# VH-VL binders against q9vpl3, part 158

Target 1, 224 residues: q9vpl3
Amino acid sequence: RGKINIQRPKAPHYERARVVAVTQPKYPELPKAKSCFKTRAERTQQQQENPYNEIIAREVRNWLDHSRLVAFFHLSSITADDIFRVRVQLHKQNLHLKSYGSKIIEQAVKNTRYEAIVPLFHSNHCIVFSPDPEKTAALLRIVRRVPQMVLLGGIVEETMLSRNQLVAYAQMPGLHAVQAQLVQTLSQAPGHLIQQLQAHQNSFVQVLDVHAKNQMNEETPKST
Key: E = the ipSAE of ESMFold2; O = the ipSAE of OpenDDE; V2 = 0.75 times the mean of E and O plus 0.25 times the DockQ between their complexes.

## First folded at step 6 (VH-VL)

Design u24 (framework fv_anetumab)
Fold by ESMFold2-Fast, scan of step 6:
Parts: structure tokens; sequence; C-alpha cells
Structure u24 (fold): chain C 224 residues (1-224), chain A 120 residues (1-120), chain B 111 residues (1-111)
């Protein structure tokens, strides 16, 4: 209802200030591959090791860890005015539209339970975060009027949901407890195997849902 | 409780750079967008632009795009409005304001204003 | 550049009702319900009085009400009081050029 979200931790100002002071790059332009004899892969590794990218990756992890609703979208060509209008409408509902580079997202979710989402971000994308899972219906109502944003899937109450499962969850008028139970029921995957070789022809939402569930199950024994 | 405190009045010459500040307190700084509004002496309000401090996403009025830079440092809960080269026409009162969560780009709390005078 | 048209001044006597108009186009006022009203006393920052055409923020007197008909929004102040003397600005979304525009402002005089 647009009240202040006091439950989210304040940004760690001390740590970020110190890192920024140490990591002020003089020449931000892309390194010359020939002069350094670096391959594309080596340049990608250097970007992952960049302290500035780690600061942004930490922001992404913070959003993921403190959001009870996360929705993933493919983003087609859209004007600056149109995306701004969408951001304003979402913000009124305590929904936070964020755009991050695919490399930063990969770095943020690497070695976490969220690593399964990486394949969704190899094309143009955006993510919507909220601490309030009851806002899923409001999110879909707003985005339905934005044809450039295509829902791929999401995470509700730490449970990976496909596009169709998120739509079903949003249509339930029940109490929060009933909605949480529905999420668990909808997220029960059949015993189907992941078909990663046909990822380009299969629904990204289906691939994400199956992969994420397997990833989360594997991470449970190794959590610290 | 909620307060926006702006930097003091400035007197500058044309061509000089300037950066004025707006410090938020009494609320979670990154949860609210901060807008800037200009009011020339004896004139009305002009919306300049807005920033989301959580990711530094900005949006400007076309009239101010390229003339000013809006930024924020969430580590000290401060938003900034900056000019690389001031003009006499930049003489005005500048307000920062916090976006009202229930409205469309509306502002619920305002800073006291920073008077910027640009003269020879 | 004034995107929304307001009368330069309006006046009334204590206890009366007055109305201030704000006229735009379909791209700002007409097609959207995003009209807001601000009150500004001399030397002070503006205060939000009405948002989304007719809604009042907490702490704003119910003497202030908003409405819209076509491309014209209106702010009505009932039971006019001396403290209401101020400049009033309307604002709205604008899809054509900028996401937020202000009107030229109206000076309210309480006689």
Amino acid sequence: as target 1 above (224 residues)
Amino acid sequence: QVELVQSGAEVKKPGESLKISCKGSGYSFTDYWIGWVRQAPGKGLEWMGIIDPSDSYTRYSPSFQGQVTISADKSISTAYLQWSSLKASDTAMYYCARQYSSGWLDFDYWGQGTLVTVSS
Amino acid sequence: DIALTQPASVSGSPGQSITISCTGTSSDVGDYNYVSWYQQHPGKAPKLMIYEVSNRPSGVSNRFSGSKSGNTASLTISGLQAEDEADYYCSSYDRSSTPYVFGGGTKLTVL
C-alpha cells in the first residue's frame, strides 16, 4: 500500500565508500584485445573480476535475497518514455524494475540457488523485485499493457515458477497462507528430465522452472 | 521525522561549475525517488528530472537533458544536481523533493530550497 | 514553456468557495487521472494538496477537493480561510514531451 519498506536492510555505506575510493578506474574504455593478446573469454573474466562489477553484483544479490517476489521479463525495443512510465506505475505498487547486464547477473547469482536463471538473461531483459508477493496480480495487470515486456517466469516465496504458474498464482483471491500453499502446489514438478540441448526451441520459462528446482535441491545439502 | 536538507545559497559567475546537494533523513533513502524542481525569480515551477537512488536510474525533462546532471550517493543519503557550465539564465531557486509513494511522480516532502545566483 | 493553462489570479471572501481550473490536452489531462495540486506560500517550498485528480494526502483539510472534466481539472476550496492565500500549481503526466509538467500557477487572494 505504498508504505515504507523498513524490513529491507539499508545499503552498507561504509563498505561501498571504501571500495569506490580504491577502485576508481582512470581509463574506462574497453581494452584493446590485440595489444594485450587477450581472447574474448579472458576479457570476460577481467570484467567479472572488476571491483566495480562486484559492487553492482552485490546489489543484485541483495535484491534477490530480500524480495519475496521476483519476476523475469524479456524486453523488446521500448522507448525511454515508455519504460519510465512503467517504472513509475510499478513503483507505486512497491514493485521495483531493474535492468542489469547479463555478465553482472551471472556474477551475482554464481554459486547461489539462483544460478539457474542465467540462461534467461542472454537476450535483452529486465527484472521486477518486490518484498510483497501479494503484488503479483498488480504486476501482471500493469505489464499486460506493455507488449514489449514478455513474462518469462519468476520466484515467489523462494519457489521458482513458470510463466503459467505465476499467472495462476496471481489469479488466486485467497489469503496469503492459501496463496503460499498454492505456490507450493503449482511448483511441484513432474519427474521430467531437463532437455538443455533444445533450450532455444523450448520455453525459457519451462527450462528455468525445471533447472531452478534441480539447482535448489542440489544447493540445500551445501548451504552454509 | 522525514527531512530533506539542501546545501546553502550559491553565487557564481557564468561558465563556472556547480554541484548542489540534498540530504535525506528519517526514512530509507533508497526506497524513494528524488526529484528536482526549478523556480526562477517570480516565476512558476519547472520539473527538471528525477533519480532512483537504489540504482541511479535517471529521467530528465527534455528542457534540462544535457544541461544538468542528477546523481545520488546512497552511502551518505544525498542527491545532487550539477552544472558543468553555468549561465545567467540558471539563476533560480532549486528544490529537491521526495516522490510520494501513493501518487504519480508527485512529491510529499520538499527541501528548503537552494538559491543559485549567476551573475557577472 | 507552459504546458497546462491556469488563470493568473482568483479571489474570494472568507467562508466562500472558489475554484481554480487547469486546462491541458488529451495527452496530459484528458486521457489520464494523474492531475495533482500544490500550494506554495511566499518564500516556502510547495506542499502537495491533491494527487490523482481527487485524492488528499494525510493532513490536508477536506475543504480542498479536486475533479476533472475532459481536458480540464479543477481544484475547489470550500470555507475559504485567510491561510489559504497562496500560489496554487497544477501538475500532470504528459506523454507527448515530458513525464511531468506544471501549470503556470494561480495566485489566490483572500479578500
Scores: ipSAE 0.671, ipTM 0.840, lowest interface PAE 1.3, mean pLDDT 79

Design u25 (framework fv_anetumab)
Fold by ESMFold2-Fast, scan of step 6:
Structure u25 (fold): chain C 224 residues (1-224), chain A 120 residues (1-120), chain B 111 residues (1-111)
Amino acid sequence: as target 1 above (224 residues)
Amino acid sequence: QVELVQSGAEVKKPGESLKISCKGSGYSFTDYWIGWVRQAPGKGLEWMGIIDPSDSYTRYSPSFQGQVTISADKSISTAYLQWSSLKASDTAMYYCARQYSSGWLDFDYWGQGTLVTVSS
Amino acid sequence: DIALTQPASVSGSPGQSITISCTGTSSDVGDYNYVSWYQQHPGKAPKLMIYEVSNRPSGVSNRFSGSKSGNTASLTISGLQAEDEADYYCSSYDSSRKPYVFGGGTKLTVL
């Protein structure tokens, strides 16, 4: 059918009349059909769209969908040279260190099973991806030597794990099947895992607050 | 089979801009980093820098930081090396090479090289 | 600039063994096992022969071997053949300034 769908009516005709009134062409048919207005749908799309962020968000979603290991880290101040060395060490083990803005991560995971991870990215962060979950031990060995990277938790075989559960998983040398069975045993409800990860972040903030207060009050004991 | 195909030889004048290319094929382009290596006539190899095509993360040798730009377009599996203003001292053979995942920033597959000559 | 020191040239006869040295500091060769060796024939791109001191990529002859002692890495070519005549470059990680450095290169002549 050639009719406009009833659920999506066109804008009023007076907008087109207004546009035509501005121009006096040789052939009067040409100024007609041009619109100076935007539909509600077009305005909504323009207000919500950020093509750059959407492209990167799709990339993040692709990493999440094709990685059997995803690890989340808090990242403290680190030099460009030091982070490059970490990226090279990780890449050698088929581990891919990526940094994305919090808004991009939110866009990537909204309305997906990964939406629960959003609270992890309120501060400076990075993520390590790998198609090979057996590399969890190698990941933790490398990161242990990088004090600026603090493990918050991760996803193994599509199951969310806390930091302690990832450490337990890393201690299991062997076949993917054995590790997958362990992941099922270690798994927690997403709410519980997020609560544990949020508690770690809150504890860090509390430690900083206590340190700042003690420095202000001159009651801090000397140890350095 | 894995191969890297570079753009053809260039003859330019000092002050001109230039962008040379390196197209990868026969492998997943975004899974491997691409490096650039310079070799001046009759001289040895110089590491210029490297790019991760999956996120365009770059790292340069200090000697080339700010002198060149490395970029990549993963939609066409192509890496680039670019100069805003060429100097006579830029005359050299330029190689692109794919990072060997089992090594430490080493390169397993190399392009055929692009000869850049900067002269009047 | 050259970060790693190699002899400018070495010579050998067919069937003999030769060794090419690559000397750096603790910040590149000494503290790390990330030395590599490349072979370059005239007019050709380099080819990776050895990585991580002593490992061979697939397709590289077992006549090529690598080793390291202190701040000096060595490439040894046994059963020298005419086709081995080429320039050889060592490379390594450099923790002090550069992430990756090459040696000055050694021209191997097969007599």
Scores: ipSAE 0.637, ipTM 0.819, lowest interface PAE 1.4, mean pLDDT 80

Design u26 (framework fv_anetumab)
Fold by ESMFold2-Fast, scan of step 6:
Structure u26 (fold): chain C 224 residues (1-224), chain A 120 residues (1-120), chain B 111 residues (1-111)
Amino acid sequence: as target 1 above (224 residues)
Amino acid sequence: QVELVQSGAEVKKPGESLKISCKGSGYSFTDYWIGWVRQAPGKGLEWMGIIDPSDSYTRYSPSFQGQVTISADKSISTAYLQWSSLKASDTAMYYCARQYSSGWLDFDYWGQGTLVTVSS
Amino acid sequence: DIALTQPASVSGSPGQSITISCTGTSSDVGDYNYVSWYQQHPGKAPKLMIYEVSNRPSGVSNRFSGSKSGNTASLTISGLQAEDEADYYCSSYDSSRYPYVFGGGTKLTVL
């Protein structure tokens, strides 16, 4: 990233930090239409012309098809060192943290049984894959130490689960496949599940914003 | 048998580019991360960085960030270490090694090493 | 300072026991159980001997053992043999700036 050319910061920009925490940090404020030279259509066309994106999209489909556990997370601002540490901890448990652009995810799942997950990726996100659904408890244990990663929901044995259902699944002993089938019976509408996941995402983003603002306020030394 | 086979010794001039390779065999290449370790002549080991071949995610030691590029081609089970412009101080033995899944960032299997000599 | 401190050299006689120390800080050794030890013979690649302070990989002799006290980890080699003559490197996680760091190495001479 470029460096800002401000020499006299009088006070922390808490309103700006709040907007960045709640909205994607990559989206700067656009007060003027003239400040945006590329339209959504132009960006979409540019990505469609990139053959590398199709290769990555096929990779995402392969992960989805061969993983018995898929967990979706909202990802708040996190340092490169912290996310690397999390990736190492997860990898030791055969849990594979992946981060893909929203358009690549959309391209990967379009016209597949997974298309309903697209709305989850309108903000900063990451996905954890595993061939082993027994690792759900290990996953939740690791990520509870990472406040920047907020569980939105997931897929277990091809069944879409909300955050609460995934937490419940992690506690289940024995025949997990049978319990997943029971959960599927209780979850009637995928659309309703996606709405629940998005609502939880917004609530947790706001909680994280409060934490970020409190930390910045505490870090700011009082003027002498 | 699990084996990591590295490319042969290189003799280069300062300013030249170089790409050395490390081919894994006898295991599922994308299931393990590959790290690179440098050893200057008569000196100790230095961790350079690591790559996850399944998505090409990389992490570098701060000492080597921006100095080298680590990459992998999972279709041929090969990891790479690359310099855009070599310096005399890059003269060293370079090892690739497979991350040990039971340890932290430890390495269980090592390549035989690639000696890189940079001289005028 | 991120370097793990090892003695430059250690010597012993066949059948004896020797210990190699690896001293860091709380951010790399003290607060974590991620210390590993590697053996390197001249002209050869390193071999993992100990991981996570005291665990041995399959195929490593039980003559090699690891321990940690405070900010110092130790590798102990019992029943010293001529083939143990090599360079030994400790390694650890470093939470302050490096995800992985090596010690300076110790040359073991079997007299």
Scores: ipSAE 0.617, ipTM 0.817, lowest interface PAE 1.6, mean pLDDT 79

Design u27 (framework fv_anetumab)
Fold by ESMFold2-Fast, scan of step 6:
Structure u27 (fold): chain C 224 residues (1-224), chain A 120 residues (1-120), chain B 111 residues (1-111)
Amino acid sequence: as target 1 above (224 residues)
Amino acid sequence: QVELVQSGAEVKKPGESLKISCKGSGYSFTDYWIGWVRQAPGKGLEWMGIIDPSDSYTRYSPSFQGQVTISADKSISTAYLQWSSLKASDTAMYYCARQYSSGWLDFDYWGQGTLVTVSS
Amino acid sequence: DIALTQPASVSGSPGQSITISCTGTSSDVGDYNYVSWYQQHPGKAPKLMIYEVSNRPSGVSNRFSGSKSGNTASLTISGLQAEDEADYYCSSYDSSRHPYVFGGGTKLTVL
């Protein structure tokens, strides 16, 4: 346990920040701050220097180091009760659903082989961790019933897998050795996963844009 | 051997703050969620809430949301239940319990209980 | 407010079989298989007897069994013994407001 070092001019902002690892019953500072002249760069730097974020970042790093299965999801709007139910259902299968801010994830994977995953977390997201890669099939069965969670890809036995590769892994027989061999043959270049995931996100945005334009160009029933 | 050991009985006055503890041993503390259950004298069981010690994610019963704070310190394998201002109606036996891995929010191991008395 | 309904008391003699009911709604008992039963002796912490409607944890006597029909779950204790005298609580997931709720409890007297 390190000593807290709040000797910085940014200490007041840090003290008002809500930290996931520390429950705070008091309300956060109201959005109408008097320091409206702070630049975007200064705000970003203050967030990155938050010492509580470093504690949470170490926990994320620990999850990555001790999990043989990591799955990345886009998360759409979902109620607190629905996400809680999903967390309980996953936990029963030794699957641990976590949600961390993009800055914390960036800080956790900085200077590691996983630094390339940062772009996946530019939008609303969540991550599922497990020490047991054979639980991939159980994970996909549970998430199939949660349309708000969209699988982006994952890491199995330290090998990055695309969405389709992870689905294929889940369909393998229950023998761990066979599944591990498949992972090694399916992906020999981790860098390809991020490129595939970025391409899929771009395609998704493009599909939405095309759909919106078609809505404007054609007679489509409104609010039916 | 799995064991949950709770802090000793407390006698408090209305308006005082209190933090009671539940220390887990004999298992990997962060692998199991810890719930809190209340039992007023001569009354039944009431589920208060639960915490995932690995990330401090909490979920409360609506009856206790805003009334108490559940927290955990995984470095010492201890969960906590805290009040900022006690009321006479908080007099009860408080149990911590470990989530059963094969069940749905069910509890397989229970602490011995902490009796909290709030009077005069 | 919504609660799981149990009879306040049930009695039986040694060797008899008794059943304790736990009635809820579709949002808790009816649509889910997440009913559990706890036994509590006076001055002691509760003990899990049944989970997920009918499953027994290790160390729980096979004299205890659980079932469910519609919105009502039941705990059946066969071959009653004096040591079974206790309070019994059902519990369930509740999708509407409470993620986990207990029944009011049933006092079992073994005569």
Scores: ipSAE 0.542, ipTM 0.796, lowest interface PAE 1.9, mean pLDDT 79

Design u28 (framework fv_anetumab)
Fold by ESMFold2-Fast, scan of step 6:
Structure u28 (fold): chain C 224 residues (1-224), chain A 120 residues (1-120), chain B 111 residues (1-111)
Amino acid sequence: as target 1 above (224 residues)
Amino acid sequence: QVELVQSGAEVKKPGESLKISCKGSGYSFTDYWIGWVRQAPGKGLEWMGIIDPSDSYTRYSPSFQGQVTISADKSISTAYLQWSSLKASDTAMYYCARQYSSGWLDFDYWGQGTLVTVSS
Amino acid sequence: DIALTQPASVSGSPGQSITISCTGTSSDVGDYNYVSWYQQHPGKAPKLMIYEVSNRPSGVSNRFSGSKSGNTASLTISGLQAEDEADYYCSSYDSSRTFYVFGGGTKLTVL
């Protein structure tokens, strides 16, 4: 048959649905995915000297080198069950959700064109990798339904894109439109793009900081 | 063709329980999310919640969390909206809607609505 | 509750253009491209007219267009026709509520 429709196929025939219902095996138990949100204690432990950081940094560089789509997210608190559901949905689309400490990210991108992304990882974060840039639309459809994940920006075909540019890329119908968008992105000053990505991250950090300070103001008196 | 058929109008007294239905046909029921929308008489639309029929995952509007229960039975392609104890303020038209397949969390196909009247 | 601000009513004559605004905050309209617009005729269920700010479903007239600037989304109807007379609702995802919200609705009168 011809090209697969990106949307959804026609509903299956009733008889086929009935056969599937009576013969469908029990779902195998899937392992719980590791959350990309980490406690302050876990972040501190990862920031301590670790002889294996260089090994993990090489793994991160391998993901960057072999992924034509990389998306960066701020991650607010999320339950293990919710993040597991997201990982399963992403995996079905060949999208791989990963979390790494900021020091490891810094080591991985040092002396590369992507060194400018380091400031994005000073807060709770996760990264989605894929070898397929056409999966950007699928990624955004899945993440749109996950309130705890906020898109900061990404890298498509080795080109850094802001949040709005990545969303625009997802909506483009073909190769010619994609190339036009990449030219626009490449003409933008690198400092300006990084400033936009940092501003979004800083806004979320400020929201969390204000919330924490408001709670502290209620619970404990300030002494110094 | 794709259709969402809702159950008939209901007249209830405060404190009574109620379960209304929304049956999907003409498509694979488990491939699309179902949302519920409330419209009080002469007022605007408000989202109540959504369900993924493939695994019964639900999300509720904060205003309706704990007030209603959304469920689905994929074997008969039917979604449900249920109250354990109705109040007069629940008087409204209730719509179910199917996720638009070409978009994000947008709803293209809508049921005809179920009018629920709660009065003493 | 009503989370997004729309004018209660707008009016126009056949052949003219009108614009309906939908104003929110960064947590709903500003930071996301999740704005959709629904048309509701009296006694009928809503119909999706615009999704993802500016996209039209198949079968929706090209006279309907959507846009967004900052925290305000807009629905523009060009070449007004009598059948456009209806209530129009905007909807957007709201990260502060972790759910979708509607605007209060706008009654369009074509005179």
Scores: ipSAE 0.008, ipTM 0.432, lowest interface PAE 12.2, mean pLDDT 75

Design u29 (framework fv_anetumab; at its last look DockQ between E and O 0.02; V2 from the best seeds 0.00; counts 0 for: pae E 8.9 > 2, placed apart)
Fold by ESMFold2-Fast, scan of step 6:
Structure u29 (fold): chain C 224 residues (1-224), chain A 120 residues (1-120), chain B 111 residues (1-111)
Amino acid sequence: as target 1 above (224 residues)
Amino acid sequence: QVELVQSGAEVKKPGESLKISCKGSGYSFTDYWIGWVRQAPGKGLEWMGIIDPSDSYTRYSPSFQGQVTISADKSISTAYLQWSSLKASDTAMYYCARQYSSGWLDFDYWGQGTLVTVSS
Amino acid sequence: DIALTQPASVSGSPGQSITISCTGTSSDVGDYNYVSWYQQHPGKAPKLMIYEVSNRPSGVSNRFSGSKSGNTASLTISGLQAEDEADYYCSSYDSSRTYYVFGGGTKLTVL
C-alpha cells in the first residue's frame, strides 16, 4: 500500500501477470544451437579429450604445417558484421582468419615446439594463417582498423616471434633474404616469448585507453 | 578446368524438405568461397549467402537467414543448400558460384543452375 | 528492395556504344571500388564481365569497360554486336548492411 499523498489503485495480480507475459521478450528456440550459458559440468566435459576435438585439432595442425605466416590475436567483443568484413578483407590478401576453442588449440600443439602458445588462448582469440609471409604488412594494415583484434605474436617461417618482432618484420617487405635474416636474429626461446606476450596482454588496458581517446577524436568530422 | 556441377531439377510440394548440391572440380576446393544466388522466374539475381569450405564459416543475406542452411563437405568438394520446409515462393533457379580469386566477393565460375519448382 | 538502381532497359544498334548506370549510396558504390558487372543470356548462368569497377577477367572483350563517378557506376559497351543482347547486373558490397547486393538488372536490346 502506498502513502496517502501518492495512493493509487493497484493493478490486480492477474492483470499484472498478463502485462508481464505480453511484454516478455520472445526468444525463438533453435533446436540444435548450444545455449549461451553452459553449466560447470558441460564445460568440464568439453575439456575432456574426445574424437571430435581431435579431428579439429588435426585441422589446426594442418594449418600450422602448411602456413609460413601465423598470427595470434586477442579478440574483444565484435559483431558478426564486423568480423565478416575483416574476414573478407583478409581473404582477398590470402590471409585466413580462423577461430578455435582453447582446448582444441592445446590438443593441436601438445608435444610440439609451439606448446608455449597455449597461455595466449585463455580468453577470446583468433588466428590468421597464410602461405605467404610477405603478407605480414598487409595483415597489420588491415588489423589497425579493427581495435577489437590485438596482435599477441606469431610464427614466421616456423620461428616464433613477439608482437614487436612481427612489426619489425613487416617493415622490411620485398627483401626476402633480409627478412629471413631478421627472423633468425629476432627469434627467442619460447619461455621468453611467452613472458613478452603476457606483458602485451597486461598492457592491453593502455591500448584500450589509446583506442578510447582515438575513438573520441574520430567523433570529430574529417576537416579538409 | 574449373567446373561447378549442380544437382538436377526438383519438383516439390509446400512443406517438404530439400537439399541441393554443387560439386567443385579442377581447383583446390577449400581455397575459395562458394556463394548461392537465387533467380525467381522472370526476376533478377538475389544473393543468398556464402560459405568458406575450409572451416564451414557461413554468412547469409538477412532475407535468407533462418530460411535456408548452407553447408559444405570438403572431403567430396561439395557445397549444399537446404530447406527444412519449402514454400511456393521458393520457386526459382538456384546458382552456386565460386568467389573470384582476384576480385572482392565477385563470382568467376558459376554452376549451371538447379531449377526448384514448389507447387501444390 | 533493390539496393542498386539500374535502368530497366537500354537499346542500341550494331557498332554503336551504350552505357548502363548503377546508382547506390556512399555505403556501397560511393566510398568503395568493389563494383562488379555480370552478363546473363536467356537460360544461362551469369558471367563476370567487370570487377572492382574497371578490371576485366581474362577472356572478356575490351569492348566492355567500367567506370565510377560518385555514387554511380557505369558499364560501357562499345562496338555493339548482336551477341551482347543480354541482361546486365551490377553488384557491390554494402558496408551499411555488411552483405553483397545486386542491382535490379538492365535488359540490353541490340536493334
Scores: ipSAE 0.045, ipTM 0.545, lowest interface PAE 6.7, mean pLDDT 77
Fold by ESMFold2, look of step 6:
Parts: C-alpha cells; structure tokens; sequence
Structure u29 (fold): chain C 224 residues (1-224), chain A 120 residues (1-120), chain B 111 residues (1-111)
C-alpha cells in the first residue's frame, strides 16, 4: 500500500493493466488513520519481522540517552484521532510520545541501568520523552485530560522514579535549581533501590502500582 | 481543610441569565479540576462538565454542551456555572466537586449545592 | 440515557452483607479502572466511598469494598448499619460519552 507496496508499472497487458489501474488510481494514498486500524497482533508481528529493527533499537537508546525526562504510561483503548491530538499537544511542549515493541525495548536497554523497565512494555503502553525535566508539570497537566493514559512512573535526570515520586517532583514549589537539587539527592539515595529492582525485575510493575495506589489514597483523603 | 462553598439558592424566571459560583479553599486551587453535577428534584446525579482552573480547559457532557458555560477565575479560587437563558427544566440542585488532578476521575470533595428554581 | 445500570433498590437487615451492582459496557467499566461509588443521604451532597474500583478513601469504613468483573462493578457493604441507609451511585469514565457518567442510583433500605 503506498509506502510499502511501491509498484513498477509494466508494459500494457489487459490483466496486468486492469490490476494496476484498479490498484493505483483507487488507492493512491492511504489515510494516516486507516493504517492505525491494524490489530495489535499484526503490528507486533510486522515490527518483529522489520529488517530495520536494529535502527529502531538505536532510536530508543538515543531517546533514553538524550532525554532528561522519560515517563511511562499504560495505554487503554483510544482512537487514532484522540491519540493524535494528544501527541500534538505534547509536541508543543517538546514532549515526544512514542510506542515500541517489548523486544525492541529489551534490546535497547540490555546491560544498562534501565533494564528493569522492560516488563512495563509487555502490554499496551506508551512513553513520553523530553530533554527538559521542567516539562514534567506540563506533561502531567496534559495527560490528566486523557484518562486512557495511566502514569506508571518515569525517569528524571537518570533517576528512576515511581508514579508518586514523579508527581511529587512535578508539584515541587520553587525554582528550577531547587528541582535539579532534589533530583540529584534522589539519585544518590535510590541507587541501591534500582539495583534491587534490576535483580527482581518481574516485581517492578507491581511495586509501582502499589506505591501509586497507596500515595493516591493518602493524598486524596488526607488533604481535607 | 479542603472546602468548596457554593453561592446561595436562586429563584428565577424562564429566559433570565444566571451565574452560580463555587469557591475552593484549603488546597492549591489550580492543582485540581472542578466538576459540575446536576440533580433534579427526586432524581439521580448527572455529570455536566469539568474545568481545569489552571488554564480553563473544559470538557462538557454531550447533554449539556452549548446549554451552559463552565468557567473559572483562578485568582480568587472560584469556578462558575452559567446559563444565558434559563428554562423551567433547569430547576435542580447543582453541585460543584473537586476532582483529583493526577489522572483519576473521582470527586473527593463536594460543595453544599446550589438550588436553582426556575418558574413564573 | 443513563449509561450505567444499577438496581433501583436494595434492602437488607442489620449485620448482613449487601451488594449493589453497576453494569456498563467495555467503553467504561470494562476497559477502565475509573469506577467510583458515592453515598448520598437525604438533603446532603454525595460522599466518595470507593474510587478506582476498589480503593477506600481515608475515613471510610472497611465494611465498604468494591470490585469488578467484566462490565459489572460491585459495591459490597458488610455488617449493615442503620446509618448505611442512603442512595448509592456508581460512576465511571466513559470514552463514548466524553469523560464521566453516573449510574441511575440505588436506594438502600436497612430493615
């Protein structure tokens, strides 16, 4: 189809000309939304068979290496139009919404401090990357308008943060220098936690979910 | 302590305009969304819409889109619900409620309600 | 139309357990974990009892619990007390209705 099925016209032949005419003029360009209607299984299979999987893994590594803010979300059912609108809103804030297969993510983070994130990508997900950690508050403001995107946690200044820690980081009062100092302090404190989670990576998503639920319960009723 | 205080009861005639208020205190007003909920006498709850006071982003229930206006003035921590032309069917109790802002759609604190009566 | 279906009334005796159902579709209860339950006594504003399907706010008795299965959420009240007599509403995010819907409400009578 357009991008994938580039056809070379051949000398006219009745059957070949009929097939080419029906294919070429009827479907000269696919709507972008139409390609997004492929099933999850079809997309996953196509990604695994893509001959450029190493290029995609390098793209993910580059995003992780050059983003001072990374946020992970569970993605519930959402229309292509709605996710496109969210992507545009995020892009205005230098926030880049991406989704990658779990095998590509595993390859991209293999033997790095971020290997513990792989279990987050076994189900519907999306990731937001940004070079600007100051955009964490803007990120959370935009996604609270999108119930289909459920925050799981993130990485700020190379430190893995739970959902509650990321929300607290975004709500921190004061100057940008105060936010940078806080993240540096967290980097010194949570190094042992990251090593423990990397050793027990199957439990990582459960730890994030429990912490998010507990902090949500505490903050909501205690703010009375 | 978190509190939402709504303006007093209103008695109006059809065709009149009305703007009712909801003032939040005891928390950072722009960190939480404000929703409006209608309850006709003896009936259930109906969600009308919601506003993010930080930038006035709004979403309306389809049943109320174009029927009311939801707004906020963050400088005085106040949200508003407004009709340009009231109908008798607008007779109801109207609640404002605070919605948790970090992605959950639950209303943890409610105002006391504003009774609006529309009749000749 | 009301998007979430609740029974109109439920009754039970003091000390018993009662379950109130809230049935929606995949566009709300089925695909999302944004189900909440509210208690409303006559003349008062609703009170949040359960959020995100099964979580209790601080100050809500552990006699109240929530769950869901498929497109149906449930509020269970154990050890019924006279004070539990009220109207109960479920609510959910609903992608087909742009954000939020309430159920029709259930009147709980403690006999």
Amino acid sequence: as target 1 above (224 residues)
Amino acid sequence: QVELVQSGAEVKKPGESLKISCKGSGYSFTDYWIGWVRQAPGKGLEWMGIIDPSDSYTRYSPSFQGQVTISADKSISTAYLQWSSLKASDTAMYYCARQYSSGWLDFDYWGQGTLVTVSS
Amino acid sequence: DIALTQPASVSGSPGQSITISCTGTSSDVGDYNYVSWYQQHPGKAPKLMIYEVSNRPSGVSNRFSGSKSGNTASLTISGLQAEDEADYYCSSYDSSRTYYVFGGGTKLTVL
Scores: ipSAE 0.017, ipTM 0.537, lowest interface PAE 8.9, mean pLDDT 75
Fold by OpenDDE, look of step 6:
Structure u29 (fold): chain C 224 residues (1-224), chain A 120 residues (1-120), chain B 111 residues (1-111)
Amino acid sequence: as target 1 above (224 residues)
Amino acid sequence: QVELVQSGAEVKKPGESLKISCKGSGYSFTDYWIGWVRQAPGKGLEWMGIIDPSDSYTRYSPSFQGQVTISADKSISTAYLQWSSLKASDTAMYYCARQYSSGWLDFDYWGQGTLVTVSS
Amino acid sequence: DIALTQPASVSGSPGQSITISCTGTSSDVGDYNYVSWYQQHPGKAPKLMIYEVSNRPSGVSNRFSGSKSGNTASLTISGLQAEDEADYYCSSYDSSRTYYVFGGGTKLTVL
């Protein structure tokens, strides 16, 4: 009686194999993380029919108005899972990652001071909002680890900044530190001015003393 | 004081729909994510999913994806968990919890729980 | 499914130190310091005791401490008290699927 090799069972007869193949419970593949970002076409179509576009636009305006830090990113081939991870990380820093359709953004910023941002939204994009401009450095630190997120620019303290300017801003000492430095510099300025003013006075006195000494020497008769 | 107050216990039959609620108070509701955790009788904790109330961004556990819907109404500081068709296996205690700001996906404040009983 | 493995039960006498282990995989406990611990008394909601392996939230007793070695995280409770009798759950982030997961729980009995 041939030792049934339990480790390599002989392939069942073709018919049995077919039955087994058909009867194998197809576990629904976990829906492949649908790219969180519908194609531009899909987004545009949905935006035209959505009665809530105005509501969403108002929300966007609200975020813009209450944020002291706004950063715009292009998204390149990022998965839903990746977005989730980044979103959680940003949230821990009170940074809020949002994604809106280009039409919604356009509607939201129409006739506002933010209208200049519309050209940034030609492709897949996301926006990060924060009430704290000091979080710019933290934001950049987090997104640097995410190659799929490309910084396009931002708004800090109501000022539009290019990518380079935003990076430079993040490298600067905090506003309070800069203010403190300015105050220190300004507080030293009067001291320097006083020193400079005193230096001029002292120089003047020295010149006068030299003149007086020269006059005294001219008046001393050569006692032959 | 931060509080999450959940809706009362529910007794339902299989096939019925259900929506339970979790109301947050004592903090800015939109600044914190809300998660849902299931605990079957005598069993452990199961992470179901999480929602950002500010824009209703939602993430589900694979085990609960398509089985439940998590939603929020920020105007009344309330999060929801809903079933379209209940099963006997849905019998459990359901907790809502606020995501802890210092943690990754940890929860610092919890609701009192909502007991859902599904029986024929 | 990535499961965090905990002992079903642990016991100790008042004043003793006990440790509860939580063993995961490289994709959760091993890769990240995102292990947390929750305490749950009977009929009560869970309470966060430790986050990110070893940090205590405000109001949590210093008797509770956390550590990690390899793929195993540990909760240590020193000076065991009767009030510590509860279920303890570890949790972690699963990086492979981007989900939060709980361990199976450990029943702590104070003798």
Scores: ipSAE 0.425, ipTM 0.706, lowest interface PAE 1.4, mean pLDDT 85
ESMFold2 (binder alone), look of step 6: mean pLDDT 90; pTM 0.925

